# Designs tried in a protein design chat: VH-VL binders against o27280. Part 437

Target 1, 266 residues: o27280
Amino acid sequence: MDSMNVPEVLEIKRIVEESESVKTFIFSWDFRREVRPGQFVMVWDFRDEKPMSVSLIDPVRSEIGISIRRVGEFTDRVHGLSEGDLLGIRGPYGRGFELMGRDILLVGGGIGMAPLAALADEATARGMRVDALVAARTADELLFLDRLEAAGVNISTCTDDGSCGFKGFAHERLLTLEENHDMAAVCGPEPMMFQVMRILDERDVPAQLSLERYMKCAVGICGQCCLDDTGFRVCAEGPVFWSQELSRVREFGRYRRDPAGRRVPW
Key: E = the ipSAE of ESMFold2; O = the ipSAE of OpenDDE; V2 = 0.75 times the mean of E and O plus 0.25 times the DockQ between their complexes.

## First folded at step 18 (VH-VL)

Design zd4 (framework fv_libevitug; at its last look DockQ between E and O 0.69; V2 from the best seeds 0.81)
Fold by OpenDDE, look of step 18:
Structure zd4 (fold): chain C 266 residues (1-266), chain A 123 residues (1-123), chain B 110 residues (1-110)
Amino acid sequence: as target 1 above (266 residues)
Amino acid sequence: QVQLQQSGPGLVKPSQTLSLTCAISGDSVSSNSAAWNWIRQSPSRGLEWLGRTYYTSKWYYEYAVSVKSRITINPDTSKNQFSLQLNSVTPEDTAVYYCAREYPRDYYGMDVWGQGTLVTVSS
Amino acid sequence: QSVLTQPPSASGTPGQRVTISCSGSSSNIGDYYVWWYQQLPGTAPKLLIYGNDRRPSGVPDRFSGSKSGTSASLAITGLQAEDEADYYCQSYDNSLSGYVFGGGTKLTVL
């Protein structure tokens, strides 16, 4: 990666079909350069640039993976790519997850499982016990189940329609679980994260949560991803925040700002 | 178990070429994973990385700027070894020279070292 | 003169905790992993820590590494006589396009 934050043009080594709407793009990585779960990269398709979480970190194969959900024009173009095609990658950026203790709870919703999958790999490699609550709208949208299982993660599933596992939302399932962990990592829809955080706080479980905001520069300059009142920049001070930090963020779980800077309710 | 065995002369005259060889056992010089390095150590300059070679569909070479104009690292697949050549040596090149392997599992840390070879540049 | 800066010496008594610092810049430690090596007298360096805070097999858990910003630290708890050695930090520097080492720290067990 260039010190001037110029995208490095990389060849797509492999593409993994995670679901109907999610693909993981795998790239060769020089593991002299640091990359941590929870960090993101800026993906450039030579037309537009978007932040994407790192979902795979494999030093043995010298690979990283970026999981991308098909949600708009940019991702439509990217999903049309094939192995051997090129993308621009710059980063990684942001604050990643910090591991502590022996037992960790992962709570993920939808594409939010992307950074958590990478975290699960690291945690298990370190000999930690990993429990994962994987949530999605439907069974076919549950991500990384086979991968997590292969890593030795204890998985609980939750679906809105009850097509797999617990019928309901992640925070509802969490309420049925009495076990406490040394720490928790959370990533998904912000309303989900907000509810999950409240439960974890009540249980005195230290929690880290990964936020999603509109990012443009990724280097803390443009201010597009600033959180109200605190001045936290999601790209610089985040995207991973401790629950104590987010408790100071008024907008968390309530609204976000769109690319035009307007408040948009969740 | 991977082992590196160094060989070569310990005395070189100024302006001549320093030549060392590192024999590999337990791994292949042309493995797609490992990188093969030369490092030297002296009281005046401490530990100094000189360069490395590795194979990924083709051979790659990376050299330290300080010695780039004088250094050559050559892999030998037939003998499963790699060598160091440093041209136009001066007394400043006097040091203990090490070969070392980088391994991806160790995030490309140098996990296996040769025994070291003292090379003295003197008239 | 080393790109990475270490204290030239450190000392402790058996059973104590000692820390060795390694200071770099954004062109090296800031973006790249840190490795630590232990070098016993008359021997080649031995990999002690990789990936900032990971231990190779055979390295006791009393050795730990950490990294923050452009600085790294090696901590040794329960100091033992056998820990007397030179310790070196290593990183990669993009401006130099090569690996860089610290000047080394001589650890004396009193």
Scores: ipSAE 0.898, ipTM 0.939, lowest interface PAE 0.5, mean pLDDT 95
Fold by ESMFold2, look of step 18:
Structure zd4 (fold): chain C 266 residues (1-266), chain A 123 residues (1-123), chain B 110 residues (1-110)
Amino acid sequence: as target 1 above (266 residues)
Amino acid sequence: QVQLQQSGPGLVKPSQTLSLTCAISGDSVSSNSAAWNWIRQSPSRGLEWLGRTYYTSKWYYEYAVSVKSRITINPDTSKNQFSLQLNSVTPEDTAVYYCAREYPRDYYGMDVWGQGTLVTVSS
Amino acid sequence: QSVLTQPPSASGTPGQRVTISCSGSSSNIGDYYVWWYQQLPGTAPKLLIYGNDRRPSGVPDRFSGSKSGTSASLAITGLQAEDEADYYCQSYDNSLSGYVFGGGTKLTVL
């Protein structure tokens, strides 16, 4: 008999306020089941179900965390929950990041730092040197800085308004950084990722990028997360892709699709 | 230095109860981060996990399906031990029995093992 | 018979690289971590690998683990005489709700 992949109902153990608009919800988790940085879970609030990246993987405390930005009705409802309230979780799903070499660069924009924070913990646990470029519109939206510092990560910041660190976009800051990494991991707004990928490709730095697309099944059956012209399913072959896989994807950095399948500009 | 010391009889008659004890030094049986396992090994079957117990806000017990109807694992906080009872044994239960700590539980594996107790089930 | 399948034996000469496979299914290795244990003759098993590919302190770096799909592999480089032992893989099986082991591989150093 095939196993049904249904949500497990879990109690919110703790809630961490990461910023005005971002909360991390922490659950007890059985770490016999593999979870890797870059994978995601489907969060079910008993009305709707949305994909959310895993931001904390802590086998010592038996804790998993997901970071959720308040952007609409579903996330508003979840942000209104308290410790002790219940959520459904199914997963994890997707292909996570692979680590290689000794020196890794993380480039994260906004909530895109969530899976990279989990990756930073894994990389430092493996003895890698980790540099992170953390980007946001403004200083108040820079995520996970204290956590990254405590993990021994070397942090560079940039903000669109210059309120913290370099004033400008992440790819502009990247041009001012040293070019000595064995690999990079990138997650954030897709236009940012496109520009960052171009720079990393010119530098011959292997890069993995985490994409976001509309999802329904999360197990590769419905086809709603497919990328144009390649047939890659973000929920199965991704969400983490190597940059050379993405170089074949026409839509990357150009447009996205809404739930009805219509092209929408970034 | 965590050590596990096993004790119990090495010969049990068929249909009787196999009973073993694992004494813990250097750690607590009620440690929030540990789980306490029983595993057995025979030439014909290799290693076979039997079950575990652990404490968080209460005691949890997990037993292998193959022995679930016959097995009990009991923690004893006053003696800092945990025990194995396996009812209605047959010669197929002849094996070397090990206790093992799993710490931290789930991800990190069974890091400390007892020395093993050969239990023969024979009439 | 075993939930996880290992070759019954493997062999190599000192200095050689050897690998030991462990085959499972989507109900275990596919979704769950893999552990490896070394059992020297006459002793209890010793944890060798956790988290698919992590070594506890005191385990030489010539031991390495990997996982692909529903299969895992233990590699030993620079084979030494003292590596002669039985090797067991372990995972968790969701359909059985418990830990499962491979049948073991007896490694002979020739």
Scores: ipSAE 0.796, ipTM 0.910, lowest interface PAE 0.7, mean pLDDT 90
ESMFold2 (binder alone), look of step 18: mean pLDDT 93; pTM 0.949

Design zd5 (framework fv_libevitug; at its last look DockQ between E and O 0.78; V2 from the best seeds 0.81)
Fold by ESMFold2, look of step 18:
Structure zd5 (fold): chain C 266 residues (1-266), chain A 123 residues (1-123), chain B 110 residues (1-110)
Amino acid sequence: as target 1 above (266 residues)
Amino acid sequence: QVQLQQSGPGLVKPSQTLSLTCAISGDSVSSDSAAWNWIRQSPSRGLEWLGRTYYTSKWYYEYAVSVKSRITINPDTSKNQFSLQLNSVTPEDTAVYYCAREYPRDYYGMDVWGQGTLVTVSS
Amino acid sequence: QSVLTQPPSASGTPGQRVTISCSGSSSNIGDYYVWWYQQLPGTAPKLLIYGNNRRPSGVPDRFSGSKSGTSASLAITGLQAEDEADYYCQSYDNSLSGYVFGGGTKLTVL
């Protein structure tokens, strides 16, 4: 983990269409190498390389799944691929989620449900009680509901437009939910995560939140993923942080950085 | 109820070839999820992994760097067994040799072991 | 010497907690899972822990594993006489392209 890794060129084994804009790409994987929910991989399409969420960790079938939302040129090209096509994969990188206690709350917005789906599988396999609040703008963008249900997860939904479940924001729905959790794991749009973190902190629920920042090396040496005020590297000390770590980071929930390192409002 | 039964000579002269066989019952050597390992154990080296073979769409072989110039592991699907050959042995190769199944391979570890065969290398 | 370092011995009395350490490097335990094996006298090793901290069916829950950085630990709580055995850690080492074992720890139950 102290040197640059070279991508392995892997064949796409299967593609799962999760929504109109999200696909999960499945590859064969050597599970002697450790993979934790909340870690990420760098996906190389032979032109560009981007960090992507791991959403499936299946050592029985020797399969890893990477969920990708179509949002720009890179992801458009990847969404155009078929089973049998090639991608480069390097990783996994970063600090994943830690499980504690017997009762966990997952709060996911949009594609942020990807790492939480993997965490849900691990938590239920440990015999934990898992509640998930799954949020999106519309019903069609709620991700992984059938998979979570099959795993025995207790699901609450909310949509901005009210087309499924509670009409409103994830933090508003959270105020109406059970407060008896040993921990929470949160991933989604950073403004949502900030509001959710404030509620969980007030309730004294230990929370881990997964951040997204621009990455280049993914092994902690280039500095492109550093956070203001602390020097935390998202690719090394994160992407998953405890809420108390993030409370020292002034940029969290307030702005982000583009590839040139410039501040950009959320 | 998978079982591994080892066979082969317990005494080998220096510079000759050590040859052992592991017979498999309750599983197939060509199982697409298993790997078949050889490990040895001695007072001076402890447990030492020697290599493995496994089948997916073809046979794959992995050998420990310390012995890779001298070792061959061969699966035999018709007899449902796999063998170890270690060439040019010295007294340092004296050990108890084990075969072991890894199933599913990689993550789950070596779940079934043979009974062990003491091989002494002496003139 | 073994690639993974274990103490050569450990001891405890029935009912106590004992830990056995396993020290490696970034080329093995740092990036790869840890396995543990128990070897009773005169027998082949038996898988005890996989995936750093997972137990196969039939292994009592008083056995647990953990990993931090390049080190791993096996803990045995509620120590029993039948736990007297040799214990080996295992990982994969990328620079050696193969499985590696610790030197073993002889656990004595007093």
Scores: ipSAE 0.721, ipTM 0.892, lowest interface PAE 1.0, mean pLDDT 89
Fold by OpenDDE, look of step 18:
Structure zd5 (fold): chain C 266 residues (1-266), chain A 123 residues (1-123), chain B 110 residues (1-110)
Amino acid sequence: as target 1 above (266 residues)
Amino acid sequence: QVQLQQSGPGLVKPSQTLSLTCAISGDSVSSDSAAWNWIRQSPSRGLEWLGRTYYTSKWYYEYAVSVKSRITINPDTSKNQFSLQLNSVTPEDTAVYYCAREYPRDYYGMDVWGQGTLVTVSS
Amino acid sequence: QSVLTQPPSASGTPGQRVTISCSGSSSNIGDYYVWWYQQLPGTAPKLLIYGNNRRPSGVPDRFSGSKSGTSASLAITGLQAEDEADYYCQSYDNSLSGYVFGGGTKLTVL
């Protein structure tokens, strides 16, 4: 077996409280090993394993960060950990974002901002102009605002309840923005991404979108994350897809498959 | 500006120990962000990484498998330098030896090199 | 015999675009970053590219790096006489637990 598929037991170096429900776990990383925004790792707490996006890539400090939202038993256990505790990490896996042009638009919802935050850091480091539309249900669920601001990102916020920024959904806010960008990166709830993609396509803005599906093996073998009709494996051909690729995916924005393989609506 | 200055003998007899020193200016051998490498170059073997040392709360050492049993890289904080010792040399160890810095280490590559030292192993 | 494979030589005329390939495996280039070095005659190697496609300060933008799968490539546009040198790719190999270099490519400017 490739050494890449063996989890490395790593010590939690730091924990950052991003919100009430989101924590970023920071690990030392050997940056001889490639890691790109948009890629994910498999996090193992010695009981279960889940895919998580890389949200921080810092070659200067030799650190990576993984942001985890508290949503179930596994994440409950992980959120109970402290600095100095151990986790198994294997990866990274998947296709990450590709940066193009000089001006980039980031559209993120909730925990979807995790990979986009990493992308923002890379883009700004490369001298790109970065605009970010950060969406959440409420103001207290908006993620990485201070971090993005510190990086020089132009931030627009959107909240369902209007508690911060534009009242409404991300695609609605996007419609009010007339500026075109060289490319866009999108990550969040799939219904949001679907609407955002449509708008971007109409504007002829190349877009990359990061999908979330149930992943088990992360290496394209088990097929649990296969997209209908295309046979795309989110863990192998994704999780980042171009809009043109997703246009061929019938299920995108419409339904997903649960761990049992059943179709469930969004 | 960071500079590396190499010193040591250019001629070593077979079975003896090759010893080289790399003096650092403009940086610290115990920098938390740097790694200090030895590389050699020969027509027969090309560029060959030999090993590195770096400090992060403690000293770490990484050696190439090909020379692991014979090599020692030793930092000297008092003199702000690091050295190479290669034991039991043979004519196959004849090469130009370079010291090099990674800064920051790992991702950024070897950005500063010494001037190189030709070491000939001959009777 | 080098872990990474490069063509032994490349050539071009001034102003042309030349590419130098570097082929590896899943144990090195597949999972690890690629570095490129330029070595002028009688001098130590100079860092040219890091992180697959990033240029250190002072390196002209006519030098570019790329990586796909287990292979990397160095491209030189607007070839100049001063670019005549040996070029080496570098990566890390997990099976060898160490840095590995290509055999080098001698670039001749005609």
Scores: ipSAE 0.921, ipTM 0.959, lowest interface PAE 0.5, mean pLDDT 95
ESMFold2 (binder alone), look of step 18: mean pLDDT 94; pTM 0.955

Design zd6 (framework fv_libevitug; at its last look DockQ between E and O 0.80; V2 from the best seeds 0.84)
Fold by OpenDDE, look of step 18:
Structure zd6 (fold): chain C 266 residues (1-266), chain A 123 residues (1-123), chain B 110 residues (1-110)
Amino acid sequence: as target 1 above (266 residues)
Amino acid sequence: QVQLQQSGPGLVKPSQTLSLTCAISGDSVSSDSAAWNWIRQSPSRGLEWLGRTYYTSKWYYEYAVSVKSRITINPDTSKNQFSLQLNSVTPEDTAVYYCAREFPRDYYGMDVWGQGTLVTVSS
Amino acid sequence: QSVLTQPPSASGTPGQRVTISCSGSSSNIGDYYVWWYQQLPGTAPKLLIYGNDRRPSGVPDRFSGSKSGTSASLAITGLQAEDEADYYCQSYDNSLSGYVFGGGTKLTVL
């Protein structure tokens, strides 16, 4: 499937209820085709198209999963679908995570845990030690805990309201953890990622962060996802960036551009 | 341990049909997780994938474009084997033919191979 | 003539590091996984690497695979006499709707 090809129409094989607002849609996948944690696909419901991260990669069952949070009209329609229904999928696109070393720290917030869950599976399969800091506003919004636990991941939870684990934000919890890792992977709200990156940089821990921007074409042509000053295209050079790359991005953690191209503060 | 044992004639006349069989031990030809391949090797063409068959609620067949019009891969569940038929052979079809298993299918590659069978096409 | 391009030959002395390249295109290596096979003289190919950089059980860790863009590479560290063989890369090509192989590289241990 070429990056310029039309979406492949796939049947929803299974739906997993992750939380009240998040569902994972599972599809059959030809695993001769490469797919990496951190990459995204464009999901087409025959009306609109949105980028979604791959959250499950299972070569044994020949399945991939896409976790979708219910946040608007498109996702409302998708959440109304049932097993056996059809969706258009094209991709995967973008730069995924790279694994190195023996110990990896995952820091995820909300739906940001989607690509990290896939990364956790790969890391554990490779025999790496995986620690995961899972953050959410409330306990009910913590994602993939059972899945991560089953994979052998050491989990630390953080909630804004203290309903589960550490009361506070992910970067605050991270400050209480003294252990260093060979690398870190981060995905979630950009303000969270910004703070987490700063801490990791101070600790000299190599970090990769997955950014979210408005993406239209997914193939680096339209420029809608361009980052200011650098010209990085999130869909092509990202969505996964090294901390050193993001240090050059002025807008990171400060603002984003909406579909109209206007600056919107975080 | 999974083993593949090939059998069939090593000499075929031009325009005739090349027929080979691959017997499976230690696995099932109808395994939902396996794929069964035929590959050939010659000095002139190197390694060349010919096609595969696999079962997932039904039988699937994939053939190389180069031989699609002449090739048939047929599983036999009763004997736990799969066969290759290549019609209208020419001297260009002279090669060592291999059967091979993918397990699990797609991602993991061809992990078990037959011993190979030299098939010579000559008048 | 092979869809994937390999150097016809490579050589090294025992203990050295040797790399074998495999060049393809966007229709194969660009989007699909790469496999590597070792073929000793008079034997069938043996799976060496799957999923670009994964080793099956029984394959020594001195064998490693990598992939970047439309190219792949097999690296052999600590070269041994027993490594003298032909090595083939494999991928899937969507334009041909089938598996494709490289032309093979004959590795000689000097």
Scores: ipSAE 0.908, ipTM 0.949, lowest interface PAE 0.5, mean pLDDT 95
Fold by ESMFold2, look of step 18:
Structure zd6 (fold): chain C 266 residues (1-266), chain A 123 residues (1-123), chain B 110 residues (1-110)
Amino acid sequence: as target 1 above (266 residues)
Amino acid sequence: QVQLQQSGPGLVKPSQTLSLTCAISGDSVSSDSAAWNWIRQSPSRGLEWLGRTYYTSKWYYEYAVSVKSRITINPDTSKNQFSLQLNSVTPEDTAVYYCAREFPRDYYGMDVWGQGTLVTVSS
Amino acid sequence: QSVLTQPPSASGTPGQRVTISCSGSSSNIGDYYVWWYQQLPGTAPKLLIYGNDRRPSGVPDRFSGSKSGTSASLAITGLQAEDEADYYCQSYDNSLSGYVFGGGTKLTVL
């Protein structure tokens, strides 16, 4: 019997303000249980439950971190919490990133850098060379730059408004970067990921991309996280997919589904 | 340079209590990041985890289901050691007993082991 | 009987690759990390692999671990006479609330 389907009530050990709109909530965690970068947890505030990617995996300190952007009622309530307050956590769930080769490229947009920050820590701990393209609309929204630099990651930035680094979109910056990586890991707004995936596929760079979809059960039973055409369940077969898996999915980059299952534009 | 030194009798009569002690040098039994384990080994069962203790804000104890009703692991901060008590022993408890540090606990495994103590249960 | 299943023996000649399997379940290897230990005759076990596939300092890179589903594997390449030992896998089992070991594999170098 596995108790991971019932939330465990955990105390918030520490809160890191990553930006005006993003906080990282840190908990004590038992690392006998496998946790991989790219996996997610379900966060329960005793009223509602939402999936959140793991952004910090620190077995030395016995700490797990979850980065949450303020975007609505649930996240507003969670952002109002303090150290010592309680949240329910269940998981981890899903397939994480797999590392290969010696050189990895990370491409993250906004909060999508959260799971990639965890991956960067693992990759550098394994002696890999890590390049990260960190994208946002403005400089103030670039996440985890100090942490990535401290880990020895080679950082390139881009902002829509040009306030830091390259002025433009992540896929435009990617075209101007030297491309000699063994693999890439991508997470961010789905339209950005689609454009980045297309470039990486043309260059024959193996890529893994992390998707977000509505989730309820998190264990692959309810069907709320399914992708069109393949029946892939984001909570079970993903959230991390190889680019060749996603090439078979019509909806990727074109539309999304709301919690009621209706198609909506991006 | 952590070392674990075991002590205790190697012969125990049936129905009595097996008692072993593991002395720690180079670390503290109350270390915030370590756990202190007892494991035994016999030809019929191979390696068998018995239990562990560790300190965070308080002491925690975990015991294998197979011995849970008979086992006690006690930390002793003043002597910097931890002990194993196994009550009501039978010849089935004959084994080589090891203490082991798990550091950092959970993920990294048992990195330092004691020398082992053969305990024979017979009259 | 051991919760985790290993073959009781394995063999190879110097220079060859040998793989030792470890089979478990969703209550252990499926959700929990795998550790491997090497035990030379008359000595305590020595940690060989942690975190499924990580080596402690001092363990040669010819030792590697992997995990797939509810099974794990230890591979030894470039087999050497000094690799002759007993090998044990370990995991945590949630239903037993404790660490569990495989039955051990005696590796013979022919």
Scores: ipSAE 0.793, ipTM 0.907, lowest interface PAE 0.7, mean pLDDT 90
ESMFold2 (binder alone), look of step 18: mean pLDDT 94; pTM 0.954

